# VH-VL binders against Indole-3-glycerol phosphate synthase (trpC), part 9

Target 1, 261 residues: Indole-3-glycerol phosphate synthase (trpC), of Aeropyrum pernix (q9y8t7)
Amino acid sequence: MRDSFLQKAIASAKDRTSLLEEIAGNCSPKPGRPSLSSSIREWVYRVGGAVIAEYKRCSPSAGAISTLDPVSYVQATRDASAAYSVLTEPNWFCGSIELIPYFARYKPVLAKDFIVSETQIRIAACMGASAALLIMEALTPRELQELAAAASRYGVEVLVETPDASHAVEASRLAPGSIIGVNSRDLKTLRVDYEAMLREVSKAREQLPGEVILVAESGIDSPDKALKAFKAGAQAILVGTAFMKNPQLREKILAELLQIP
Key: E = the ipSAE of ESMFold2; O = the ipSAE of OpenDDE; V2 = 0.75 times the mean of E and O plus 0.25 times the DockQ between their complexes.

## First folded at step 1 (VH-VL)

Design z4 (framework fv_zagotenemab; at its last look DockQ between E and O 0.01; V2 from the best seeds 0.00; counts 0 for: pae O 10.8 > 2, placed apart)
Fold by ESMFold2, look of step 4:
Structure z4 (fold): chain C 261 residues (1-261), chain A 123 residues (1-123), chain B 112 residues (1-112)
Amino acid sequence: as target 1 above (261 residues)
Amino acid sequence: EVQLVQSGAEVKKPGESLKISCKGSGYSFTSYWIEWVRQMPGKGLEWMGEIYPGDSDTKYEKNFKGQVTISADKSISTAYLQWSSLKASDTAMYYCARLEDFWSGYPYYFDYWGQGTLVTVSS
Amino acid sequence: EIVLTQSPGTLSLSPGERATLSCRSSQSLVHSNQNTYLHWYQQKPGQAPRLLIYKVSNRFSGIPDRFSGSGSGTDFTLTISRLEPEDFAVYYCSQSTHVPYTFGGGTKVEIK
């Protein structure tokens, strides 16, 4: 039987973790890492929403996205971003744990990978990450609970990526205090769908306590889409491919946010 | 845009070897399964097998196992279908196609197809 | 091994007429995740197949709404509500619920 992409990504992550343990297993998390949740709340207070700028050089669906180097990307985006989401997965997304320090000196960093071991969380914190991604679809409920608990022990916040409102509510129950991301897909096509994401964010907002930070992660490539996601109840949006192709798009989104009553 | 471009038509004699190619572009070649499908003259479609170029995981339909070799060279984004000794019954059109299963964990459909490679084997 | 039996083998019709194509599976195509991975492909003369309908009834991107699919379990139908000149082709059903993947024998829709 052939393995799915997710199964292959999980297997790769386990192999990479074994190497990381061998090479850097005794490192200590960097002191003074900023809080992702605090930065999001500050931006929400000041301007009505937060933007997480994603640095992603490649993806399976698009192949190579951009040749923009990390330093140039940070210089173009740092003043208007609440945080960075940094792909550290090397095989499909062209990322590296070595990218984290370039971003972490300026803003909170979400380490984005297929996280299956607390070692990955600890090493990301050693590099300066403030938070780590947990993909609900990649983990059993017990694994999610255990990794969230491990993250707490290392002083690392968790963003749990979920496909819909039902899973968002369950993720909040399994990992209390976590940031919840919605990355929806059309249930018939299984492709990422902005309109589906918007509906599921709205449903999740209605069912989750107001203090739970909700992040919209799908198909946001224009200021109008960003505003609608915030109005649906997201406190933050995650923008990747559009920023890699045009880093200054952030200023356009900020201008639209200033129109919020 | 996603494209699969196959090598040109081949005219061969029984007993000769042959390797035909399928080059993928516009996506991460190593992240999707490549399928091979045979169509004998005037007949329907037959699934032959598949490869995941990222790790060379390869599967064959039972009647093609041992009859052909499926391989890939990920450095040039190319999959191959290969015979060590052609038979006249290998005369057919051969297609490669991409399997859409990226996020689902479940096999889906063949969303992009190569243009086909006609292989003619006759004395 | 899942056998897909298509009927009729050939369907001779004029432009503007309704075409109804049948595909029967030797076993249920309902996966344990409750999806049914039964798909329809169109192949025009001298061309590669192209995807029309996936998972029984969903039109693929760019496919006109005159194409529709229906069915469940083991019995499936492709309908072309009003044939256009470009619709005269061979149509194959396929399944990916069970390994190995299989295709039906095809239904040729030809101009009368």
Scores: ipSAE 0.011, ipTM 0.586, lowest interface PAE 9.0, mean pLDDT 86
Fold by OpenDDE, look of step 2:
Structure z4 (fold): chain C 261 residues (1-261), chain A 123 residues (1-123), chain B 112 residues (1-112)
Amino acid sequence: as target 1 above (261 residues)
Amino acid sequence: EVQLVQSGAEVKKPGESLKISCKGSGYSFTSYWIEWVRQMPGKGLEWMGEIYPGDSDTKYEKNFKGQVTISADKSISTAYLQWSSLKASDTAMYYCARLEDFWSGYPYYFDYWGQGTLVTVSS
Amino acid sequence: EIVLTQSPGTLSLSPGERATLSCRSSQSLVHSNQNTYLHWYQQKPGQAPRLLIYKVSNRFSGIPDRFSGSGSGTDFTLTISRLEPEDFAVYYCSQSTHVPYTFGGGTKVEIK
C-alpha cells in the first residue's frame, strides 16, 4: 500500500535519528532550561494569554511560507511572545534541529517534529529545547505514554497535539502534566478549521482539569481570532504562518490583550 | 490556489520518444502524490501510476509498468510521464492529478487535476 | 483489481429532474481503517475530471448541495436532486481502497 504523508514523515524522522546523533554527539540534556508551562502561566497572569511564536519556513499545505531568517524573526517577535515553536523537520517544513539553540537564547523552545523516538527528545533537550511536540495521531497510546515519560526524564515538557476535545482529554490521561494542543482540520479542505478548533477548545476546557494548559494551534491570523481563542478557553495560541508573513502581528495581539479589563 | 498545469498537445509517430510534464503550484509539491491517468478516445479513465516527489517513490499499474516511466523534478515542482517508443495505441488524453493525502489522513482522492495532454500517435 | 460497474451507461433527463447513478464494486470497498474510499468525479466535454464526492458521501469544496452520495460495501449511488444545465456530463465512480486504483466505466447524463 502507498505510504501516506504521515507515514513518510515518520519514516523520515526515524531515518534522521542517526544524523541527529552525529550532530549532537554524546550530549546530555542541559539543566536549567526555562519552562514552557511556566512562561505560559506568567503571560496568562500578566495579560490574559500567551503567544507561542512558531518559526516555520515551509509546510505541507502551503509550501514555502517565508524566507524570513531567524534573527529577523526573533527581533520582531520576542518582546510579545511567551515561547518559540521551532520546526526541526527538514524535508517538508524546511526546519533544522540546529535552530533550537538560537531561539533558546531568548525564550522557551518547543521542538516541533514528527517525534517517534526517545532519541529525538533527548537530542532536542541537548539542543536546549524546553518542550517537545507529540502528535497524537502519529502515535499509539502506548507510544505516547512512553515518549511522554522519556521527556520527563530529560526535563522536557510535552505538548500533545490533538484533533478534538475527546482526544485532548485522552491525551491528558495518557500523558499527565502535558500541555494539550488542539488543531482541528476541515474535512473538505483538510486545512485548519478555525471555527472547529474554537469549538473543540471550548469543549476541551470544559472537560480538562483547570491546571491543564490548553493551546489553540494554528488558524490565528488576526487579533480578533486570537482573542476568541483565549475566550474559548485557550491559555496560549500557537501562531505560525501568520507570524512568518507578518511578525508584527504579535504586537497587535498583545495590544488587544492589554485592553481587556 | 492549487494548480496542475500540463504540457501541450503532442503529435508523434510510432517509434518516437515522448516526455510530457505536469507542473504543480500553490502547495507543497513534495508532500502529495502525483497520479497519472489515461483516457483513450471516447473511453473511460485508467490509472497508470503515481509518484511521490518528496522521495521519488513510484508505483505503476501492472499494465503500464515497463511501458512508461514516471518521474519528477521537485526543484521545479514538475512530474513527468515518458515513453521510449510510442505506439499508435498510446493515442489518448493523459491527465495528472494530485492525490489528497494530507497529514494523518487517508483520503486517497484526486482533488485537483491537470488540464490534460493530448497525445496523438499516427503514421 | 477492483471492478466498478456503473449503471446506467447513459441517462437521458431534462433539466430539473432527479438523477440517480449507480456504482457497484466487485468486492467491498471498506478499508481496514473502516473508511470507504469510493469517490465520484464529473467530466464535462472537453474538460478534465473534477472531484464531486469523496468517501461515499462527502461533497468536495465548492460542490453544490444538489449533489449527494450514498451507499456502503459494494453498492453506491450518486444523486443529483435537481439537474442544472451544467450538470450534463459523464460521471465516474472511483475507488482507492485497493491498489490499483480503478474507475467505473462512467455514466453519461445527457439532455433528453
Scores: ipSAE 0.052, ipTM 0.673, lowest interface PAE 2.4, mean pLDDT 92
Fold by ESMFold2-Fast, scan of step 1:
Structure z4 (fold): chain C 261 residues (1-261), chain A 123 residues (1-123), chain B 112 residues (1-112)
Amino acid sequence: as target 1 above (261 residues)
Amino acid sequence: EVQLVQSGAEVKKPGESLKISCKGSGYSFTSYWIEWVRQMPGKGLEWMGEIYPGDSDTKYEKNFKGQVTISADKSISTAYLQWSSLKASDTAMYYCARLEDFWSGYPYYFDYWGQGTLVTVSS
Amino acid sequence: EIVLTQSPGTLSLSPGERATLSCRSSQSLVHSNQNTYLHWYQQKPGQAPRLLIYKVSNRFSGIPDRFSGSGSGTDFTLTISRLEPEDFAVYYCSQSTHVPYTFGGGTKVEIK
């Protein structure tokens, strides 16, 4: 009867479609966007793992995370990052589509939002995004398949975020060629859980074809946790809050991550 | 960390207006429903209604619809419960609470509660 | 609206004893997503309610393991295995499967 947070976010995303159209006008996908998957594979080849650095100023559970500006963030993270994840959701994550062109100057950009329409994917591509997030839990199987197909038409790669290994396998089947993310939750509280994510990444790696890129997305805030995620079978990790909260800690974490053999 | 702080006790006469408050801190105020619960002296808990501060969407239990107004000011992370004309039967403790609403599931429980606002309407 | 009936209205027990509290709903509390949104709250005199158990059987953070919940469909139980002095309070069951959210009438656990 009442709308959950996810349903409110989805409704907001649909309402924002008109605003996105007005901002971008009659745009076409920006040509020459670098590949997210190619960047991840290059970093895996060179150092054994890739970091997707997330620029996120606020979130529902944390509230305000950081006032760190994009320029300072890029200066601190550019040389250790395979890609940037950029929040474009404005109401709960303090994001903006206007951030995409800035980050796209430096690395492939993953547009992170509640994506429920192909218009959102097209506009992200027009702004310079190389990839778009599709949330398995926010979409029906048919919607996931249709949005993945739409992304392909715009030359946009897809990262499908899943809660566990069984959904990861299903997502890979419904959207062949997609990057698969695991953002697992504690079974009792349904809150993001690093240990659950490690277990589910290991299970997903066993079940998915070896060429499918796995991204670990839960609770990575130290070099040790990053190393364990890579050892569990992830090719990339997505790190947000830890890099945003403390500039000094962020530089230290990135320096240590670069030493993973 | 997560905290809901309510306004102080009120003593009013029948026919007077009243607006009590519930201020949230330690989380994204616009991302969670705020619930209002009444407890009449010596009686149990009654759900009155709720508001989503992000868009001011409201739901009321039928017996309270038209009797009270629920609102929120997201700029100061505060929800309100208001009466245009109090009755003696409005004498009660009023609680606000946060509805836990998860991304991948629907726990739909009241995880954090305010300390309560006692409203006394007499004479 | 869903009616929750708690029984007994009052339990008179001594510290160290087991308390068993019942809550029955007028309709099934199984949501279309297959979860059952039946919760238990504790209220001490002069204090706000406190969440103890959510979704039938899950203890909220910080709640001692002597508290446990069980049940399905329309029949639910809260058990306190060994009453401590601080456990003497009023306990409410609540459902959030359907709007409006509703509470039971409460069971008072008092010292014998």
Scores: ipSAE 0.116, ipTM 0.639, lowest interface PAE 5.4, mean pLDDT 87
ESMFold2, look of step 2: ipSAE 0.006; ipTM 0.589
ESMFold2 (binder alone), look of step 2: mean pLDDT 92; pTM 0.929
ESMFold2 (binder alone), look of step 4: mean pLDDT 92; pTM 0.928
OpenDDE, look of step 4: ipSAE 0.038; ipTM 0.625
ESMFold2, look of step 6: ipSAE 0.006; ipTM 0.569
ESMFold2 (binder alone), look of step 6: mean pLDDT 92; pTM 0.933
OpenDDE, look of step 6: ipSAE 0.006; ipTM 0.502

Design z5 (framework fv_zagotenemab)
Fold by ESMFold2-Fast, scan of step 1:
Structure z5 (fold): chain C 261 residues (1-261), chain A 122 residues (1-122), chain B 112 residues (1-112)
Amino acid sequence: as target 1 above (261 residues)
Amino acid sequence: EVQLVQSGAEVKKPGESLKISCKGSGYSFTDYWIEWVRQMPGKGLEWMGEIYPGDSSTKYEKNFKGQVTISADKSISTAYLQWSSLKASDTAMYYCARSGYEYDEGWYFDYWGQGTLVTVSS
Amino acid sequence: EIVLTQSPGTLSLSPGERATLSCRSSQSLVYSDSNTYLHWYQQKPGQAPRLLIYKVSNRDSGIPDRFSGSGSGTDFTLTISRLEPEDFAVYYCMQGTHWPYTFGGGTKVEIK
């Protein structure tokens, strides 16, 4: 399979489930977690769009991204972010579940990982996460349904990441009430492609009920690209690598977005 | 440790068929793309195409599509480049190379085979 | 198709001298992820190419620090600060930003 990296990530996540059980198997979801969807809707109402700021120290595609500490990151992004996406995958993304409580003090937290078990969702909620990422390409339709149902039982919202509009529509049907993300790839290069994502967001918006929140997740590294994503029909954008690598770019994007009613 | 070993030099006549090989070792063969690069005598490097051995998906540079076939047999960690009917203009050194995982985003050719010289003359 | 133009075609230098090699692209090589997929390869006579520099300025493992890459957008440079006898070779730039992948025409660094 072309998705050999996903296969390795999924296998690793299954192995990590037993470690997570040992660390916090008896915990209960932390009460009073703010809603991710409510925060996005509030920001859309106030300024026309929401930013999910991603704290990501490394990735397979970018290697080591930044040594920027969580405190400095929150101070720089808090006033312009609707939510934080926090990587909890340790092997490829330098993540940690221990980061969640810090970010959760300020904004709703999306726990970002290769989630393959109910245990991962429950423990993220115990740490203070409001939402969990489910990657459609990493799951069978049955697994997606079962994990979305499990999230609901723990009071955890779900963001389903999809590669295109057709999968976005299917994901919304399989996991009703979920936030839907579009993270599109160029079929020739297999790289995440902003223009492809923009087209697929536009198509998904046409086909999905108006109340479904759409998140654009690819290639947003300038204010112009952020604004085009919102115009295509996304209510929120997820910005990771650009925010971590370039404080000046982060500052410019956030300043521009705060000027739009 | 990581190594790409190509088949030996070939001397052929126009119109003959040919299949040359590139065998990977020291890594997970299905986790990387195999690239094919041509170098005509005294000339520079030309990218021809690539294959992902995990599912045999291929991409060709436009001018090589239909002129050559790229394939792979993952059970023996070997990629192939083949011609149904050789021309004198196919005389060149042919290299295979490895490119990274689809998510590591380097998309650079980190290990190369030693090359296979193909000579087509009558 | 992205065209990469390397200059000069030939550099005749002595050991110990600095070599500066240029690679210019017909379009920006900055990808949507803010990375620039411009790479440098070295080829010695009778040998396969080998990777020297990837993504503009990152040295591959085992490559001596006398090799450095720089540049942005459309203009890129490979610098060899002090030529060693083993550095006399042909150098190629390559771009991976836009499909299909393309190579420059090469710069031959030869002994004077």
Scores: ipSAE 0.000, ipTM 0.476, lowest interface PAE 11.3, mean pLDDT 85

Design z6 (framework fv_zagotenemab)
Fold by ESMFold2-Fast, scan of step 1:
Structure z6 (fold): chain C 261 residues (1-261), chain A 121 residues (1-121), chain B 112 residues (1-112)
Amino acid sequence: as target 1 above (261 residues)
Amino acid sequence: EVQLVQSGAEVKKPGESLKISCKGSGYSFTDYWIEWVRQMPGKGLEWMGEIYPGDSSTKYEKNFKGQVTISADKSISTAYLQWSSLKASDTAMYYCARHYDSSGRFPLDYWGQGTLVTVSS
Amino acid sequence: EIVLTQSPGTLSLSPGERATLSCRSSQSLVYSDSNTYLHWYQQKPGQAPRLLIYKVSNRDSGIPDRFSGSGSGTDFTLTISRLEPEDFAVYYCMQGTHWPYTFGGGTKVEIK
């Protein structure tokens, strides 16, 4: 646990899990879900990199980000997006599990939440999600291994979010076959630090096998920052707030992405 | 395995309507656009237009806009190409093909076997 | 609309020979992202086209090493280093840099 917010989010997720178990019963994963890793590899293979577009209406640091509806967001972002990251955390990110089926009609969906139980993964798969986020700092190594194994049983891919290269290497070892994300925070301010993320992405790329997909997360709000993340060694970037505020940045980010040799 | 299977050959008279189909299987149909390509007898390939089955949004090459209608039914993974009134000049082989994410950055990677449309008499 | 000119229209060769096929565009096919979206397709008699090469020089899965693509800007080449009997076909270039997408007129590689 990195900070008091993370502790509160984990506690909330545990409470929500009890409710979800009662409501959702024994739902089965939706068949025919597209692969997140395959989509990222296809974009990298043909155009040099991939964008995971995040639908996020609010966050603790930004407050209300956008009132843009899912239909308008998809129309603005689908042409240049390999996948959608969909917030299902309702208390701080204005998310909903019910958003997954809509986005899953168009692209592989990464269910983004504070996942602490197998039940959350099962329900995301039932709604149509292709992948689930596991936050390294929110889980013990044993919990990470157990949740990654559970995801595999449901045919759900895992993106493990890590704060630095050292944790990225450990996460890849603990959850083989997972996609690895780097989301660095400034320890003094607890805000996302783009420069720290770039350094850690570069270090992680040097240490991880080439077949491991590396995702740069947070702080990407311009085409130049996207280009630098790809040059640092990320195969994909996850863009949230910038796309919610200005979807046209998608076109400019794609242009920068495709300048990578 | 990925397959695009098109409807069988058609023999029609000028003025008749026609609707041909392209059924996708072995992949998520709504992850890809469907392209329509015409090949007149003894001639080369012409891109006609495309459809995204997820929301049925379409784009047409200007010479085909108003001449044909492209549609799709994602519940049965099928795209359609339709004429309200055929002309002898519509005689051609028509191909459907799969295209990732409606961007010229991706090639047409899988093609249907083609539907021969003959308009005469 | 971008015009793609393929030459020669017909190339008559024997098995074992090298084939060099040209595709020239009326405008640069370098996109604003510095990538070039020029693809090559093969069409055998009575069959649908199939993808050979994408983005100038990348072989599609399952395509033999004897096929290679090269070029930049407006001038592109498809090379078959040593023709096999199954390679006698019509070859089309296609550009995806500028909408609407356009095909070249084709080059027929026929047995001499």
Scores: ipSAE 0.000, ipTM 0.430, lowest interface PAE 15.2, mean pLDDT 85

Design z7 (framework fv_zagotenemab)
Fold by ESMFold2-Fast, scan of step 1:
Structure z7 (fold): chain C 261 residues (1-261), chain A 124 residues (1-124), chain B 112 residues (1-112)
Amino acid sequence: as target 1 above (261 residues)
Amino acid sequence: EVQLVQSGAEVKKPGESLKISCKGSGYSFTDYWIEWVRQMPGKGLEWMGEIYPGDSSTKYEKNFKGQVTISADKSISTAYLQWSSLKASDTAMYYCARQEYYYGSGSHDAFDIWGQGTLVTVSS
Amino acid sequence: EIVLTQSPGTLSLSPGERATLSCRSSQSLVYSDSNTYLHWYQQKPGQAPRLLIYKVSNRDSGIPDRFSGSGSGTDFTLTISRLEPEDFAVYYCMQGTHWPYTFGGGTKVEIK
């Protein structure tokens, strides 16, 4: 079990929780945080889809991605983004919880990390996050329910990341009101499967109530792939590496998806 | 069946470059880390570093960082250990080994399969 | 960096005798998941190392019952209950709990 990337990330997150408690103590969630789900629904109504732009400096699958600073990233992406996904995992994704306040000035922030404790959710909210990622494969059903309930107490929305349609349906049942993500990446092997994700998004859309927001994650690196994800039934897409690695590709994706001149 | 096969013995002069290989067969190469271990003549085992072939992410032991480069080509299930400029002190047997990346398959969480070793001799 | 100290450096024994090999760690090897990632490897002259015992006490597939591992925290033991001729080799402990991974200096079990 130790060999799994997911297991190593979970163990690291548990160790980081005690440090977060000591540094941030009993802080309270920042008031006035904008809703992630409301922003997504507004963009869907206006242009037919929403983009969650991910600020990610490095990852296991890409190594060092970019030295692009937050200011330059926001300037390039804010007009076409419904939200920002901000990595707070420091060991593999070069993230930091201190990045949240800057992005939260402009758009709702999804705190992206291996979240295993309500302390991580509370502190993300203290920094200004509107939503927190819960990875279904990293949690037992009981843990998922308990963390979703904790998020609700702090006024934090939840995006539950799932590997397929059957898990998406179960996640929606276990954590009612959550945004549901379908990730084309196997967190245990880090393999990306975009075509599988499209099939699973389509199956999930058919089975989930219409009011449940569905997000297509990972593997989206072209306008055509983004459009196919929306056509399959996703209300939002999460785009990271393509926006960080290649500014030209980022501009082409945003321009075609949202027709921004 | 499952095996790691390393390239043959090398005899080099100080200052020369060298790249040795470790080829996996009989298993899914991207389901395992590849470990590199040095054994100097008459001495014990030293962990040098590792690579995950799925994304080529690496970790090095501090004494080997900057002295060697570890790389992999997952399309041919092969990992590499490379020196830009060899020293006499690099004379050693070099082993590759695998470590499970994916859990739930009877995890050892140990180096369960080893290559036969590549002897590198550096002398003037 | 975790230091593993193996003792003795050499054991001179006859076939049929019991071998007891020690491995001591400078820090606890218990990981946050409650597992202890201490492993034992056997190396015969001219051969690559072979995994014997993983996570303190689990025998790898095909390893005879005469090999057993025990210990906790910082103090670990490999026992060979009745030495066979094929068991005369160098034995290394290794920790996988903390990066970087480290090996002990080895214990040579040689025929008297």
Scores: ipSAE 0.000, ipTM 0.399, lowest interface PAE 15.0, mean pLDDT 85

Design z8 (framework fv_zagotenemab)
Fold by ESMFold2-Fast, scan of step 1:
Structure z8 (fold): chain C 261 residues (1-261), chain A 123 residues (1-123), chain B 112 residues (1-112)
Amino acid sequence: as target 1 above (261 residues)
Amino acid sequence: EVQLVQSGAEVKKPGESLKISCKGSGYSFTDYWIEWVRQMPGKGLEWMGEIYPGDSSTKYEKNFKGQVTISADKSISTAYLQWSSLKASDTAMYYCARGGLDYGDFYYGMDVWGQGTLVTVSS
Amino acid sequence: EIVLTQSPGTLSLSPGERATLSCRSSQSLVYSDSNTYLHWYQQKPGQAPRLLIYKVSNRDSGIPDRFSGSGSGTDFTLTISRLEPEDFAVYYCMQGTHWPYTFGGGTKVEIK
């Protein structure tokens, strides 16, 4: 491989745009979608933090993660989750846009994909998504601004994923009103650095306006790690399908959240 | 064929500098991390650090930070491990290894290993 | 830093016998993606290590099916169902779940 994983994923996303247009046609965003940011703020107010539960059947680094159907996943996670992150990337993450309508019945849905086109955002909204992921490292500053503006036109909120505090500040400036995520995973190597992520979350919180929602993404597989992320300044955390593999993790994270004022 | 070929054995005196090499072939050198592992005589394996040749990003295990320098020259698909001043305690076999890829992804391990470079430091 | 403890330090066995090697981690090696990045390496005298098993139970290309890995969380096992002469070597477990990577102390499988 001459290209990084990120570059291959971007190329694949561009190719999928034509198929998405054929499948969905000239659809309009589904009305009545709940707000991701409002749900996060409500959970923070009630219990001190929010969990975005991710439905992910496979990944490049993990292979097959889970074969659990969406119904079983929702039954296991809905009472502890503010939102669902739903993978729609099919080649490496076994995702599908067809998953969005099911999850959207219960919680705000973040469409998680390598988004490089306005068409991907529009179709996610047509399927019921409340928010779309924009990966800062996958986009030029101009592309980030243009896609954030497109999302706004479709009534879709944006979560901008960044690798560190400096980029988090830049992303907030380029896409005002966006939710900002700090991801400890290196997109070139897919390696996690949880401790570095905590430091960067703390630095980002100090530099960002208080009303900007900060999300910690990756490496959170225990109640202690979840609590440290919230204490570092994150309002929400994104937790993968580890919830399905460890029911005790769900119970303990919720119990800890209830103790945070 | 995917392989890593390391430079030959070295015999040095304390205080001397040394730079050993690890050359990759048969794959895209800039798409994988190169790992460095030390094995002292009669002892087990110790991870020292790694480099991503695509952008020369490095990570070191804390006991090796400041003791060695890891670098790479992507134009010739070669990674390096360097000492500015050798000590007798640096006597060991040094391996380079490729950070493995599982179905287009990194599995956080090592799948291809160099043959090793024996470094002997004695007066 | 994750500590991997391998036991026993030495196994003295004859060809044809079953070998069972243990690796225990100081904390869980389950990552947030539900995968466990625990790998096994074989090192023969005078040779570089080679990958045998990755992510607990997956045999690397060309590794005979007499080698199998199992375990979860903090307790892992490498099994060689019927030792061949070429299998007498030192075996290391390694974890890639938490940075920095760490190796176990090794188990030497030697002829009795």
Scores: ipSAE 0.000, ipTM 0.421, lowest interface PAE 12.3, mean pLDDT 84

